VHH binders against Protein DOG1-like 4 (DOGL4). Designs and how they scored, part 49

Target 1, 232 residues: Protein DOG1-like 4 (DOGL4), of Arabidopsis thaliana (Mouse-ear cress) (q84jc2)
Amino acid sequence: MSKMRNLVEEKFLEFYESWVIQLELYLHQLLIAHNNNTMSETELRHLISKLTTHHKAYYTAKWAAIREDVLAFFGSVWLNPLENACSWLTGWKPSMVFRMVDRLRKSRVVLVEAQVKKLEELRVKTKFDEQKIEREMERYQVAMADRKMVELARLGCHVGGESVMVVEAAVRGLSMGLEKMVKAADCVRLKTLKGILDILTPPQCVEFLAAAATFQVQLRRWGNRRHYVTHS
Key: E = the ipSAE of ESMFold2; O = the ipSAE of OpenDDE; V2 = 0.75 times the mean of E and O plus 0.25 times the DockQ between their complexes.

## First folded at step 6 (VHH)

Design v65 (from v63 with S101E; framework vhh_8fcz_2)
Fold by ESMFold2-Fast, scan of step 6:
Structure v65 (fold): chain B 232 residues (1-232), chain A 122 residues (1-122)
Amino acid sequence: as target 1 above (232 residues)
Amino acid sequence: QVQLVESGGGLVQPGGSLRLSCAASGFTFSSYYMNWVRQPPGKGLEWVSGISRSGSYTTYADSVEGRFTIIRDNDKKMVYLQMTSLKTEDTAVYYCAKYWEGSSTYPGFDSEGQGTQVTVSS
C-alpha cells in the first residue's frame, strides 16, 4: 500500500504544481482585464469560463485521487505547512470566500441592492451547509473513538490471513467515510463559487476571481518563503 | 553546478517553424518543472511555456497557445519547444529555465541558460 500511496501523492504533486502555475497565469490575465477596460463582455466571459474550468479540473483530479488515498489530502506533500494549517476539510472554508465579496463593496465596481440581497442569501445558505458538514465530521470522530478504533486495536492483536482481511475491510470503511465528507465539503465549495459568479456581472466576476487567486498564490508564497529548501 | 544550454534558433519567415532544444545537466532533471521564457528586443522577460516533471501536463501563454508545443525527454535530459506559425512578435532571445516555487507570482526560475536568438522577419 505504501508504494501505491507514494504514487498517488507523486501524481497529484505533479498535477498540483502545474495547476498552480496555470492559476498564476490566469491571475495575471485577470489583473490586466481589471486594469485596462479594453476587453469586451465576450472576452471577459471567456476568461471567467477558463477560471471556472480550471477549478473544476482541480476537483476532478482531487476526487480521482481521494478514491485511491483520501489521507494524502489531510497532510498534503504538495502543500507547504502554512497552506496545510489553513485548510478546512482539505480545502478552503466556504464561508471565508465572502471576505473577497465584502471587498467588492469597497471597490470601483458597484453592487446593486438586488445583488447584495442575493449574496446575503447565498452567505446564509453556505454557512448552513458548512455547519451541517462540521456536525457530520464531529459524529464521525466520536464513532471512530468508540467503535472503529477499538475494533482495529483488537483485530491487530491476532495473527493469520483472516485477521488481516478483516483489518483491511475496516480500514477501507474508514477511508470511504472520509471520502464522502471531503466530497460533501467540495460540493459546498463548488456551489458557493458558482452561486457568487451567477450573481455578479462579468467585471465583478473578474475582480472577485482576481482577489481569490491573489490570496491563494500569496498564501503559498508566504509559506514557501519562510522555509529553506534543497532541490536536487 | 546547474547548466542549461539552448540551441535551434535562427532567422525564419513569418508563418515558418523552428524547434528549440535545451540540454540540462547538474541536477535531477526529472524532478523539476521546466519552462521556456523569452526576451523580445527592448522588453523584459516573458514566460512562454512550461512542462511538468514527467511531461503529463503542459501550460502555454495565451500569445503562443495553439502555435507552440513543449516536449521533454527525461532519458536525454532535454526540453524542446516546437514553434509553428511564427509571427514577427515572436522575435526574441529564448531561454530554458528550471522552476522553483515560492519566489515569484509568475512561474519563477532559480537559473537560466545563455539563450538562443529567434528572428522572425521577411
Scores: ipSAE 0.480, ipTM 0.761, lowest interface PAE 1.8, mean pLDDT 83

Design v66 (from v63 with W100L; framework vhh_8fcz_2)
Fold by ESMFold2-Fast, scan of step 6:
Structure v66 (fold): chain B 232 residues (1-232), chain A 122 residues (1-122)
Amino acid sequence: as target 1 above (232 residues)
Amino acid sequence: QVQLVESGGGLVQPGGSLRLSCAASGFTFSSYYMNWVRQPPGKGLEWVSGISRSGSYTTYADSVEGRFTIIRDNDKKMVYLQMTSLKTEDTAVYYCAKYLSGSSTYPGFDSEGQGTQVTVSS
């Protein structure tokens, strides 16, 4: 088990490193597009499509990995401690992305009333889906603390075939439950991103994606430089 | 003492092929994502291709996708760029570069080599 678990972690670490490096390259293209205004609408749509495909590739790889070992995504070895501390169910909290949308209202690119209404509806729906997942997670955590689970943990301290099998079945059940919750959270993330991009114009999409990628890249850099953080 | 030594460039006609090589030393080569970047005459650096630690993941710039292939050999500490269907626009000095995590310099590449000149002309 531990050998298979280590392999999943090592494989995803290599994938994630490559994925983040490509994200930084896309971020630079987004910043050039945003600042120079020299790209055609078709060129902007192509760039947005590349970012969308890049994010989908992340979830394709993640879902394959969590099918083998979902626990690798809780306290991930490919993330620094700051990135791990900021995680909500193995990734970014969906409602947080609307902070980046709020920056668009304060930018030189003005959102029209119809866009504002659709973004507000999406924000409300996203928060609702997020809370639903949080309640599901709470139910699983409470179930783990139930007297029956505590007794199973106690039985697992004894050397014996039947008690070992029962404990192993319970652990497999927990892992399956976590996998479903992580996938549900990821579906909310993808739905929220797609929803925002469908509402925004191509120049607004570029600005939004640049803000999101900048935050992700800077959070990683800040965590990597933690020994230079000063406290008052 | 990070050293990256590029070779394999030369003069080639449009539609031709070249294989570039990069010999790495002074760091744990198998722990780093490696890149090829190029600088056309009178222009800035352009990222060309990248390869993950074990070679399982590769990425290419749109301008070279389907024409170039990046490969690495961790035992020999080498990274290669196989170039086919070369165009005049591919004329540049080619550098291999180690990705610098946390670098403030875009795209975060560390290239201390002299590069290898590729000239595509009739």
Scores: ipSAE 0.441, ipTM 0.749, lowest interface PAE 2.5, mean pLDDT 83

Design v68 (from v63 with G50A; framework vhh_8fcz_2)
Fold by ESMFold2-Fast, scan of step 6:
Structure v68 (fold): chain B 232 residues (1-232), chain A 122 residues (1-122)
Amino acid sequence: as target 1 above (232 residues)
Amino acid sequence: QVQLVESGGGLVQPGGSLRLSCAASGFTFSSYYMNWVRQPPGKGLEWVSAISRSGSYTTYADSVEGRFTIIRDNDKKMVYLQMTSLKTEDTAVYYCAKYWSGSSTYPGFDSEGQGTQVTVSS
């Protein structure tokens, strides 16, 4: 099989590796903060802010990259096969973060009733936004299977300026549609993350972010190993 | 089997230079970013530096920024740490690691070697 890697893939791969290294460093700081009850609210808010900025930096880089090549994010070369298999529209499924929130229910820091109600309202809204995007993706897949697209794919086999221009215009249209959907999904991800952090206290935010980062790092580790048994 | 073997440590005067080496085997070296981590006498593990798979991106702890340079050679399956302007505070056992998370739930590093001792004498 031929291997193809474009400049967008190479640049984002370098970015993503640096981003993961920094995430692991922040995870270390989160775990120290979680196990040390002497940190001030100001210190905890500063750490939470660093994580929030870090996640926003990822989406800033991602949106610049998908503007150039959105298809690079479907089956990404910077992700292992397990990470790719767990992706929903090029990233984590927004409703999944509420499983991390459920972990807080078993923590020593108890959620008050007002927080539980707000988190449930946010869960419902997130699921609604997620389903709306899933319907848009379904419509996109139907449009891709349209007879006109099949005709354009056939024309792409012929050498000619007009055929090339028509195929290129169609591909650009498809890429713009995917870019719009990926950005919509990412907006739901960011709104959901911000919503959770706005509801939680700083110690609860640290625990939540530590759980989320732990899952992300562990999923990468599991997928990078050829087998789970280290001895034959 | 995964193996990381550190070397190049020794005794150096403050302001001196030293180059550490890490020989990797048993895994696809070019598919992993690599770290240097150190343990000063009587203290916990401290992350020092990281380098991307291609070597195009590097990052450093604030305490070593501008003084240390991390390099890799994927053909030789080697990671290096070039240390300059060494301080007594840099005295530690230095380890090469595939991963760093710094937590007890995750091992702080994934080193198969005993590390290499760097002593900066006053």
Scores: ipSAE 0.005, ipTM 0.387, lowest interface PAE 10.1, mean pLDDT 81

Design v69 (from v63 with S103D; framework vhh_8fcz_2)
Fold by ESMFold2-Fast, scan of step 6:
Structure v69 (fold): chain B 232 residues (1-232), chain A 122 residues (1-122)
Amino acid sequence: as target 1 above (232 residues)
Amino acid sequence: QVQLVESGGGLVQPGGSLRLSCAASGFTFSSYYMNWVRQPPGKGLEWVSGISRSGSYTTYADSVEGRFTIIRDNDKKMVYLQMTSLKTEDTAVYYCAKYWSGDSTYPGFDSEGQGTQVTVSS
């Protein structure tokens, strides 16, 4: 509510800025590895491991932050309006990463039939898990408009300790529900990412991660440039 | 107007140490991630190190990790680069840069100073 950032927002903004800078550095390393095609499998696996660890660090920090204030992640102050507009439940939509995978069909490293089959199975499972979460969010939004919530809102207009406690407990329950849904969505994201990396060879992993990082970094740059022009 | 003034460069032997300073003015210093970037003779710009708004997070290029330390003092509006175990490959003009979020180029820095020359020889 406040125009002034709260402590959770300030801490995560600082973390996220640093996290994105490190992602840009890893992207540069991924592009060098992709273009040179002289790195050993061990060297490529080490680079892939750095990216995997980096993404896990993001979710570790995010889950700590949403435990304190999950609402900070809806309309996040560390994201520009374009990044926020492209968000699905506080992050990337899991099924959309398969668009990056589709680009591998046009790369110099060809996917074998067994990989194509496993990726399609993973795509189907990811869409199923994603739809399940979307149904839970719809139920959550509908519940906000039910008679019990309207009654609690009316009760909150009365000045009294007992009424205040009941309303505070209900609000806490709503925040816990959102936290659970965000964590569920993030688990689908992490399982989808791991699944793709387990199916792909190291050179294909490098190309996939480079494509994903390029999109994320460029989306941020485009949004920041346009936002600056709009706001002077 | 954004101004960044680098200092502290000089001639040093391999294995030596130098501390670079960057004095910032014309913007809300504590609200920006700050970077050190260098340009070796005859080469392009190379990103060296970065530091978050409060100084809680630091990032280093693989080539300098463990040898360089980036520090900031928000009250003085200063960024420092403590360089140890210097190598001939560290010879470059060092720039202090505010990263402009929105530039489509990497490192994408829009606010670099005049630079300070570091020469590691003999």
Scores: ipSAE 0.444, ipTM 0.748, lowest interface PAE 2.2, mean pLDDT 84

Design v7 (from v1 with S100K; framework vhh_8fcz_2)
Fold by ESMFold2-Fast, scan of step 6:
Formats: C-alpha cells, structure tokens, sequence
Structure v7 (fold): chain B 232 residues (1-232), chain A 122 residues (1-122)
C-alpha cells in the first residue's frame, strides 16, 4: 500500500504545483483588473469564470485522488508545514473566507445594504454547515479510540487469514468515512465560494478573488521562505 | 549556471505557422514547470502558455488557446511552442521562462537572454 500511496502523492504533487502556478498567473490578472478598472464587464465576467473553473478543477482532481488514498490529504507532501498547519479538514476553513469579504466594505466598489444582509445570512449558514462537519470529525476521532477499535487493532497483530481480513475491512471502512467527511467539507467550500460570487458584482468578485488568491499564495511563500532561511 | 536559449522565431504571414524552441541547461529541467511569455512592441510582458514537469498538464492564455501547443522533451531538456493560425497581434519577442515560486511579485518567472522575435506581417 505504501508504494501505491507514493504514486498518488507524486501525481497530486505535480497537479497541485501546476494548479498553484496557474493561480498566481490568474492573481496577476485579477490585480491588474482591480487596480486599473480598465476591463469591461464582459472581460471581468470571463476572468471570474476562469477562476471558478480553476477552483472546480482542483476539487475534481482532489476527489479522484482521495478515492485512491484519502490519507495523502492529511499532512500533504505537496504543502509546506505552514500550509498544513493552517488546514481544516484538508483545506481552507469556509467561514474564514468572510474576513476577505470584510475588505470590500472599505473599497471603491462598496457593498450595498442588501448585499451585506445576504452575505451575513450566508456566513451564518456556512458556520452551521462547518460545525456539523466538526461534530462528525469529533465522532470519527472518538471511534478511533473506542474499545472495539482497540481490540480490533490488537487482533490485527496476530498471524491468521481470518483476522487479517477483518482488520483490512475495518481499515477500508475508516478510509471511506474520512473520504465522505473530506467531500462534505469540500462541498461546503464550493457552496460558500459560489454563494459569495452570486451576491457580489463583477468588480467586487475580482476584488474578493484577488484577496483570497493573495492570501493563498503568500501563505505558501511565507512557509517556503522559512525553509530556505533555515536550510540555505 | 541556469541558462535558457530561445530560437525558431522569424517573419511569417498571417495564418502561418512557426515552432519555437527553448534549450535549457544548468538545472534539473524535469523538476520545473516551464512557461512561454511574450513582449509585444511597446507593451509589457504577457504570459502565453505553461507546461507541468512531466508534460501532463498544459495551460494557455485565452488569446492563443486552440492555436498554440506547448510541448516538452525532458530527455533533450527542450520546451517547444507550436504556433498555428498566427495573427498580427502575436508579433512579440518570445521568452522561455522557468517558474520561481519564492520571488517577489515582479520575479515569479525566471528567464534570461534576448528571446526570439516573432513578426507576423503581410
């Protein structure tokens, strides 16, 4: 299984590096559009669509990979230690994105009252969905340490075809549980992102996406720079 | 010593084709995402296309999608840009660029040399 796990990690590492490089290229376009106000509404909508498609491509690749090895996404080799430390169920914490939205209140393209109300309603719903997943995570972690699982682990230490099959089935069950939980968290992320973009105007969407992408790429740079200072 | 040497540019009529080449040396070529960027006369740098370490993933600017194809040969340490249906707007100096993650905002691409001139004119 270790050899198979390494193959999933290698494939997703190549994918993720390419995905992040493309994100930084899109960030450059977003910053130009935001700072200069030189693009038409049609051009802004096209750029927003490119970013939306890019994020959906990430989840398509991720869900294919977790079907093969969900554990690769807990402590991922394609993420630096800082990125891993900031992860909530293998990705960004959905409610935290509303802090990026708060910047829009100070921008040239200010939020109207109706938008503020809809964003607050979405924030509350996102927090509720997030807490539901956190309860599932807690139940999963408790189940890992209960009497039944401890006894099954002990049984797996003994030689025997029967006990080996029982342990293997239990491990499959645990992996399927994690996969379901990760997909649930990713669905909350996608719903939150879509919800925000549906509420915002195109110029506001550009500002929001620029803020989110800036944070993501800066977090990666900060973590990578710390490594270079330490080892170079 | 990192070195990227572009070639294959020239004068071509609208609708024509050209193949650009980039020869890499001084680094582990197969460990880097590679890009083509261009600079039209009197304008800033524009990203054109990118290719992942093994060549499994490629990306194109909207202006060139469907017309350009980026390819790499890791054994030969080469990256290519196959250009078809060329337009006058494609006139630019083309640079081969290695991605440098930890650079500042003006240095996320690592490229050197004079590039290769592509002129699309009747």
Amino acid sequence: as target 1 above (232 residues)
Amino acid sequence: QVQLVESGGGLVQPGGSLRLSCAASGFTFSSYYMNWVRQPPGKGLEWVSGISRSGSYTTYADSVEGRFTIIRDNDKKMVYLQMTSLKTEDTAVYYCARYKWSGTSYQHFDYEGQGTQVTVSS
Scores: ipSAE 0.321, ipTM 0.617, lowest interface PAE 2.8, mean pLDDT 83

Design v70 (from v63 with S104E; framework vhh_8fcz_2)
Fold by ESMFold2-Fast, scan of step 6:
Order: C-alpha cells, then sequence, then structure tokens
Structure v70 (fold): chain B 232 residues (1-232), chain A 122 residues (1-122)
C-alpha cells in the first residue's frame, strides 16, 4: 500500500510518456501524408510499418511489466483518470476501433464492397473474442471474491507466518490469472489491428491509424485539461 | 519561472561537429521529457530529437538519426545535443524545449529559450 510509484510503475511511466510522444510525432506524419497525398505507396507502407512496430513495442514492454506487477495496469499511474475510466481490461476495447473504420466510409478513399464484407466479418469475430474474455473475467472475479473472503476468514483464525503466506499465495494466484487474461485481451487487440490493416489499402491504413492516434492523443489531452481545471 | 538557455552554436564546415547545451531552471527537470527543435532560415519549426526523464529512451528525426546524439544530466539540469557529420541543411536556430501531455500542439514545444544559431557552410 503506497501512494508513491513503485519501480515497475516508474519504469513504465517513463516508457509510456516517451511512447506517446513518439505516437504524436507519427500522427503528425500520418496527417501530412493523408492531407497532401504526395507520398508514394512505398513511403506509405514504410509509415504504416513504423506505426505497427510502435504498437508492437508497447505490448512487448507491457507484457514484461505485467509479468512483474499486473496490478499496476489496473488504475495505471501513467494514465489520467479519464483514460483509466475508458479502459477495458487495461487497454482499448477492440470492437471500438470499428467506429473509426466506419468513418472511412465517408472518406475520399472509398471502401469497396469486398472490403466492407471482410471488415464486417472481422467485427463479428472481434466481438465474439471480446465476449469470451468478458465471460472469463466475470468468472474470475466471482471466484476471486469467494476465494478472498475464505482467505480473509482463515486469516482471522490463524496467527503467524502461515497467515502471511496464505495471503501472498492468494495475491500471487490473482496476479497470474489477471496476467493471463490481460495477455488474452491484448492478443485480441493485436489480431484486430492486424486484420484491419490487412484489409485496407495503404492510404486507408494511414487514415485509420491517424484516426486511432488522434482519438488516443485527444483523450489524453482532454483528461489532463479536466484534471488541471478541477485541481489546479 | 521556467527558463531554458541554449548555447554551443557557431559556424562549422560540412562534415564538422558541434555540441549544443541547454541549461534548465524553474521546474523539476527530471520529471520532463526534453526535446531539441530547430528552425531553418525561412522555414517552420522542425522537431530534431527527444530524451526521456532518466535518459533511458531517445528518439530522433529521420534526417538526423545516426548523426546526432541527445544526452541529459539530471544532476546538472542539462540537455546536450552532440552533432556530427553536419550538413548545410542542418543550418538553423536550435531550441531546447520541454513537453507535457496537456500541451495543445505537438510536434512543437511548451517552452523555449532564445535559441543557439548553427551555421554549416564552406
Amino acid sequence: as target 1 above (232 residues)
Amino acid sequence: QVQLVESGGGLVQPGGSLRLSCAASGFTFSSYYMNWVRQPPGKGLEWVSGISRSGSYTTYADSVEGRFTIIRDNDKKMVYLQMTSLKTEDTAVYYCAKYWSGSETYPGFDSEGQGTQVTVSS
């Protein structure tokens, strides 16, 4: 129980701040590419590759961090309260990205019928994968609540080192189960992102990634402004 | 009072090297991501490089990657930009800038000093 950041939180805060700043730089490049239409297909693919590599780097760092302290990702100190409130299993809800895809239907770079069909199939599959994880999380939360209550009752009956060990074992079990579920959710996120990018043309990928990055950056800015308005 | 004082600029020949320095005061230096930004003659601001709070993560614009190195010393409240293999297109006023996620504009900067002039010419 600490109000101060632990080592894992401090390391990930520094990583995440740098990651978001680089995302804002990539967003600027995406907006220039989208607005001017001056980049070649090869240049667009290179920019898209930078973004996909950047997102993969996030999950590499996140999975290393959750192996050490998964609970740091529930109510993260590197996210403002608005970002935390909008989180689904420590990140963005996979099906929500299809709202950004829907904006492409009104874009200058129009989706063809075959793309619309593939995107709808992917949307349905993504929702199915989400629901599987949600059911698993609900079962875990119920089981964890029951287990925690039993362990708390046992702690009331025992004094000494074995009481501490029982609590530590329960916390370890909670952490391992949460780590597995968070990784499962992140796998759905990565599969959904890859699926969308595989269906879209490079100009459409640029517009999609720009929309996603804009939303992420804007949500962070609005949450930070609201915090300073109410607390400064 | 947030203050950033850049120094180390000058006239140098193509292929030469310069080390820019930025002295920071008036804020908790070790809590901010720091950037170098430049403005070439007759052009807008261009982001050059950035460094994380402890120096563990660095980023570079494609145009300078492999040629420039950003370093920080939190005890001295200093940011440095080591520039090598300088090109005529590196000619600009170089600014040190801090960024925070409440800023309305990026790439850019929240704060700037008077800058330091780098001129690369034969």
Scores: ipSAE 0.427, ipTM 0.715, lowest interface PAE 2.2, mean pLDDT 83

Design v71 (from v63 with W100H; framework vhh_8fcz_2; at its last look DockQ between E and O 0.68; V2 from the best seeds 0.00; counts 0 for: pae E 4.3 > 2)
Fold by ESMFold2-Fast, scan of step 6:
Structure v71 (fold): chain B 232 residues (1-232), chain A 122 residues (1-122)
Amino acid sequence: as target 1 above (232 residues)
Amino acid sequence: QVQLVESGGGLVQPGGSLRLSCAASGFTFSSYYMNWVRQPPGKGLEWVSGISRSGSYTTYADSVEGRFTIIRDNDKKMVYLQMTSLKTEDTAVYYCAKYHSGSSTYPGFDSEGQGTQVTVSS
């Protein structure tokens, strides 16, 4: 079956494809910077700033889109099934990035004791904020299963003017709750990213951002490869 | 068969302008992000500009931002690169390239065209 797309899905699909391609371009620059130690601190900070601005642009576009249709972000058409399977509240799980930081510790990156302490404090705070959102989502899911919602779902089988408007109003109400939770999750993501970058030196920031972008881009490419396996 | 045919290159003075064209066939043109890449003499490939499937989003390399404009016409299956304020460092063979997420390069390309030579000199 052909997948039906609404205007929000069509517009965000085009935006997201463009955003990912720009991320690939920045990844190329990050890999060059990481492998060549001739760049000045000013040049590295400029590159880090470009990545930070790029991620902020994503959330600006996302929040505009979820105001129109937050449900488009649950099982998104611009993400392949592997990307959707790895999603937590419409994006990456904030605490997961500390596994990437831990991997950097095992490589050529030398973290001083003060950085290790600050990263651990940030990890604890991030997990706490993440758990608060998970509790809110659980309460939302319980409310959705309420008897009144079950009765409303039965009314949704009636197609026509007044019934359609009543169903649309109910869905809008539910969507506002999801929008609040998605924005809360995105705020934790942005605070976690900023926190890590504030703790790391510019060369360490480049290595971290390169690892994060590589994972994001490769996850997309691995998922897309399923469509290139040919079977007669 | 995917086919990309570039044209519009030539010799221009510094500060001059050129408009490159890319004619696409053999694929659903309106479903793909399109790119311009260039190869200066004796150097590797350099990404120049990109345009989303409907033309709503465009991206430029820092070296050309403010000087170049990428445009597409999906009905005609064409992508264009309008170049202004040309510099000697813009001298290169320019290629049209279709985006491909399965590529090993960043950004990914499915195929490159045959190219069109741009020479900026006095």
Scores: ipSAE 0.636, ipTM 0.845, lowest interface PAE 1.4, mean pLDDT 85
Fold by ESMFold2, look of step 7:
Structure v71 (fold): chain B 232 residues (1-232), chain A 122 residues (1-122)
Amino acid sequence: as target 1 above (232 residues)
Amino acid sequence: QVQLVESGGGLVQPGGSLRLSCAASGFTFSSYYMNWVRQPPGKGLEWVSGISRSGSYTTYADSVEGRFTIIRDNDKKMVYLQMTSLKTEDTAVYYCAKYHSGSSTYPGFDSEGQGTQVTVSS
């Protein structure tokens, strides 16, 4: 039988492919801006605003889609296996972005003392928020496993039809809890991104955004070589 | 053999309109994000507009947004660029291109046709 996707997966697949192509176009602009001394601060802020808007558009589309099917975002059909393997709660891990900032600091980006202190405060806050979400996820999974496994074991002893109904109810309950936690993780991602861009100067923001977009594009290109199938 | 054949260009006054067409063959047209790119006189290629596989998502360069509309017909393997409110800065050779994820170019767009000349002058 043919492999089938639900409507949510098909729509988000097409959206995501278009979104990544546009990210590549913005990356080209970021790389030119990085190497071009003739761009004004106004031009840099315009480009940074386009990238910020582009990222917000991703989350707007994602939150509409997870309302209908949050499980599609765990092992997503629009991502190659390498991209999926790098996911933390359906996306990049917020604290990971500070490794990119650290690499930029060691290479070519000069930060003043006030920026360094603000970035460290943000890193600590981001880590707190991540750990809070991880603890909530663990507590939720334990509660779901205890309740659901007892119910499945009881019904598995009696009737298979009732076991299907209990499994369906468990999946629905898991989906509601997962949606809440995915949105919480996404809020940490957005807050961390905005916080970094608020601390950095416009030229530094361009360099950071270029590094982040380069990483995402390279993951997709590397993951699509030789061993992976995509529907793009 | 991938073929992209552009047509519909011409000479037009500022404020005028043109509709470009691109006939595609030699590949699974409905599997590709399609684009228009242009080459102004004495300059390199410049991305103009793109359209997703089904046509549900369109994107435009800042310089043409609100004036140009990209459309595709997957049954006929055609992509179109409806241009209005043309400006002298729109003068260029326009190419139809497919997006190729594995391209060594950055961004990964390949032009394959001869292009169609659009000239906007008084």
Scores: ipSAE 0.308, ipTM 0.710, lowest interface PAE 4.3, mean pLDDT 81
Fold by OpenDDE, look of step 7:
Structure v71 (fold): chain B 232 residues (1-232), chain A 122 residues (1-122)
Amino acid sequence: as target 1 above (232 residues)
Amino acid sequence: QVQLVESGGGLVQPGGSLRLSCAASGFTFSSYYMNWVRQPPGKGLEWVSGISRSGSYTTYADSVEGRFTIIRDNDKKMVYLQMTSLKTEDTAVYYCAKYHSGSSTYPGFDSEGQGTQVTVSS
């Protein structure tokens, strides 16, 4: 059941392993902070900043990798099947995080009316951006099945070298589009995250980030147990 | 059996330097993310530094960032921790540990060694 990996996959797998481990360590700190009312606002802000920087580092690495091989991320070998199943365009779906925000509202966290309003506005905007990206993604996917590709498919495997060139051109076109869409999606993710953190107070941010990190880490653990995938 | 043997600890003055070593055996060393952790007197175990399988990626706790350097030699099955600008608060027993994602919510470490004592005192 082992999938063959290319160099990009191997490198990013190692990076992601390291990144997730660090995330778990941050999660521990977040949970401590959440349960410790003695931390100062400055300390909380520092922790939040570290998490934000950590997430940005992920996307920096990701974007470098997708320039080399964006297709690697549409079969991410560093993720288990459960994680992949929950992925939207190679990552978490931006609108999903608002469920975690809703959790805050149902917990001890009290959001003021102004915060609620801003969060709702952000939710709407995020959903709109997701849909826009999805529509554009569909265009690239459909474009893969152009007239030449359809004819090639009909002819089967008994076609000469020209057919290879046609396929390669089509794949390149798709890859370029995919890279664009993945970056766009990631931008929405980052904007959404920033938007939420800008609306919440430092204690609320810590709780939110803890919830998000917990979900991500647990999803990985659940998937690994289910499919016997081992990641450090 | 898994074996991790730490060495290199000792007594040093504040501002001093030490280099810790960890010899690993009994497992595929190059397949594991390796860590240094420490236990200060009267405190729990705390993570200090980690290094990826190939050594390409390193991470550090805030308290040691810029002062400590972790490196590994997969051929020798060794992990090292170069410590500089040591502080009194760095006093602890230091352990080399494999990382594992256990059932716990928190990071888990597999340490089979006895650790090495680092004491920073004027």
Scores: ipSAE 0.537, ipTM 0.817, lowest interface PAE 0.9, mean pLDDT 90
ESMFold2 (binder alone), look of step 7: mean pLDDT 79; pTM 0.817

Design v73 (from n90 with K53R; framework vhh_7z1x_3)
Fold by ESMFold2-Fast, scan of step 6:
Structure v73 (fold): chain B 232 residues (1-232), chain A 122 residues (1-122)
Amino acid sequence: as target 1 above (232 residues)
Amino acid sequence: QVQLVETGGGLVQPGGSLRLSCTASGFTFSSYWMNWVRQAPGKGLEWLSGISRSGSYTSYADSVKGRFTISRDNAKNTLYLQMNSLQPDDTAVYFCARYSKLIGSTYSFDYWGQGTQVTVSS
């Protein structure tokens, strides 16, 4: 039996579909800018600004949704299985974008020494922030198996009386803890993205954003093709 | 079977307004993101605007933001584009296009209408 989607899942599904479609449309603009190499710095900065605004809109919508139901993001119905398999704490793993920067640098993106140094400093900081969040998640998982939580689960078997309210309060506390960790991870993502864009020149930003968007769109296409052609 | 039919094009003076309609048939219109795209004489395709399944989310190209409004009526299977403050540079064939489901389609669109001609001239 398939379970029904809740209101948060339905609203975010439509939002996410719309967000990805707009990302693909922006990708076409990024590829035109990259291939023609005739746009002014002002035009490139405007395009980069549209992409950063688009990513900010995603986190604005996500944070509103997790405030209502954070658990929807740990079983995301708007992501295919391949996208879910590649997720780290409800989204992309921040340190992985440096592999993308490295690939671009090896292809055609020429970085000056000062940029290389700043990117390395940002990579180290990003990895440190990731590890801090991973330790918090480990502590959260240990707390879930704590004697007090086990006792609350036993009380939940006796539906009725005050035990229902105590279990509900504990579940709300767990959801608030998850919301805090997801927001912390998203803050690392946003800081990492902003940091990279602040270090790169406008043409380099366009190439980076095009690579990032291409990977995200292609990952979704690969996952959707597998799901639709192998499942019948 | 799947069909998109644009209407409402014509000759209009600079500063004028025009409303385009696109009637969809042969598919569940309310399940798809829909788009307006144009092609000016001697130019490539330019995406103008898109709208989500329910109409809750809309997006616009910078060239038309503030002047054009996209909307839809799912009960009538119809997509609209309200065009205000029209300029000579808006002269183009306007197409209604259905978004594909990210399954390898070129240009993100799988079905297009026949187009409707909009000419902005004195």
Scores: ipSAE 0.375, ipTM 0.729, lowest interface PAE 3.1, mean pLDDT 84

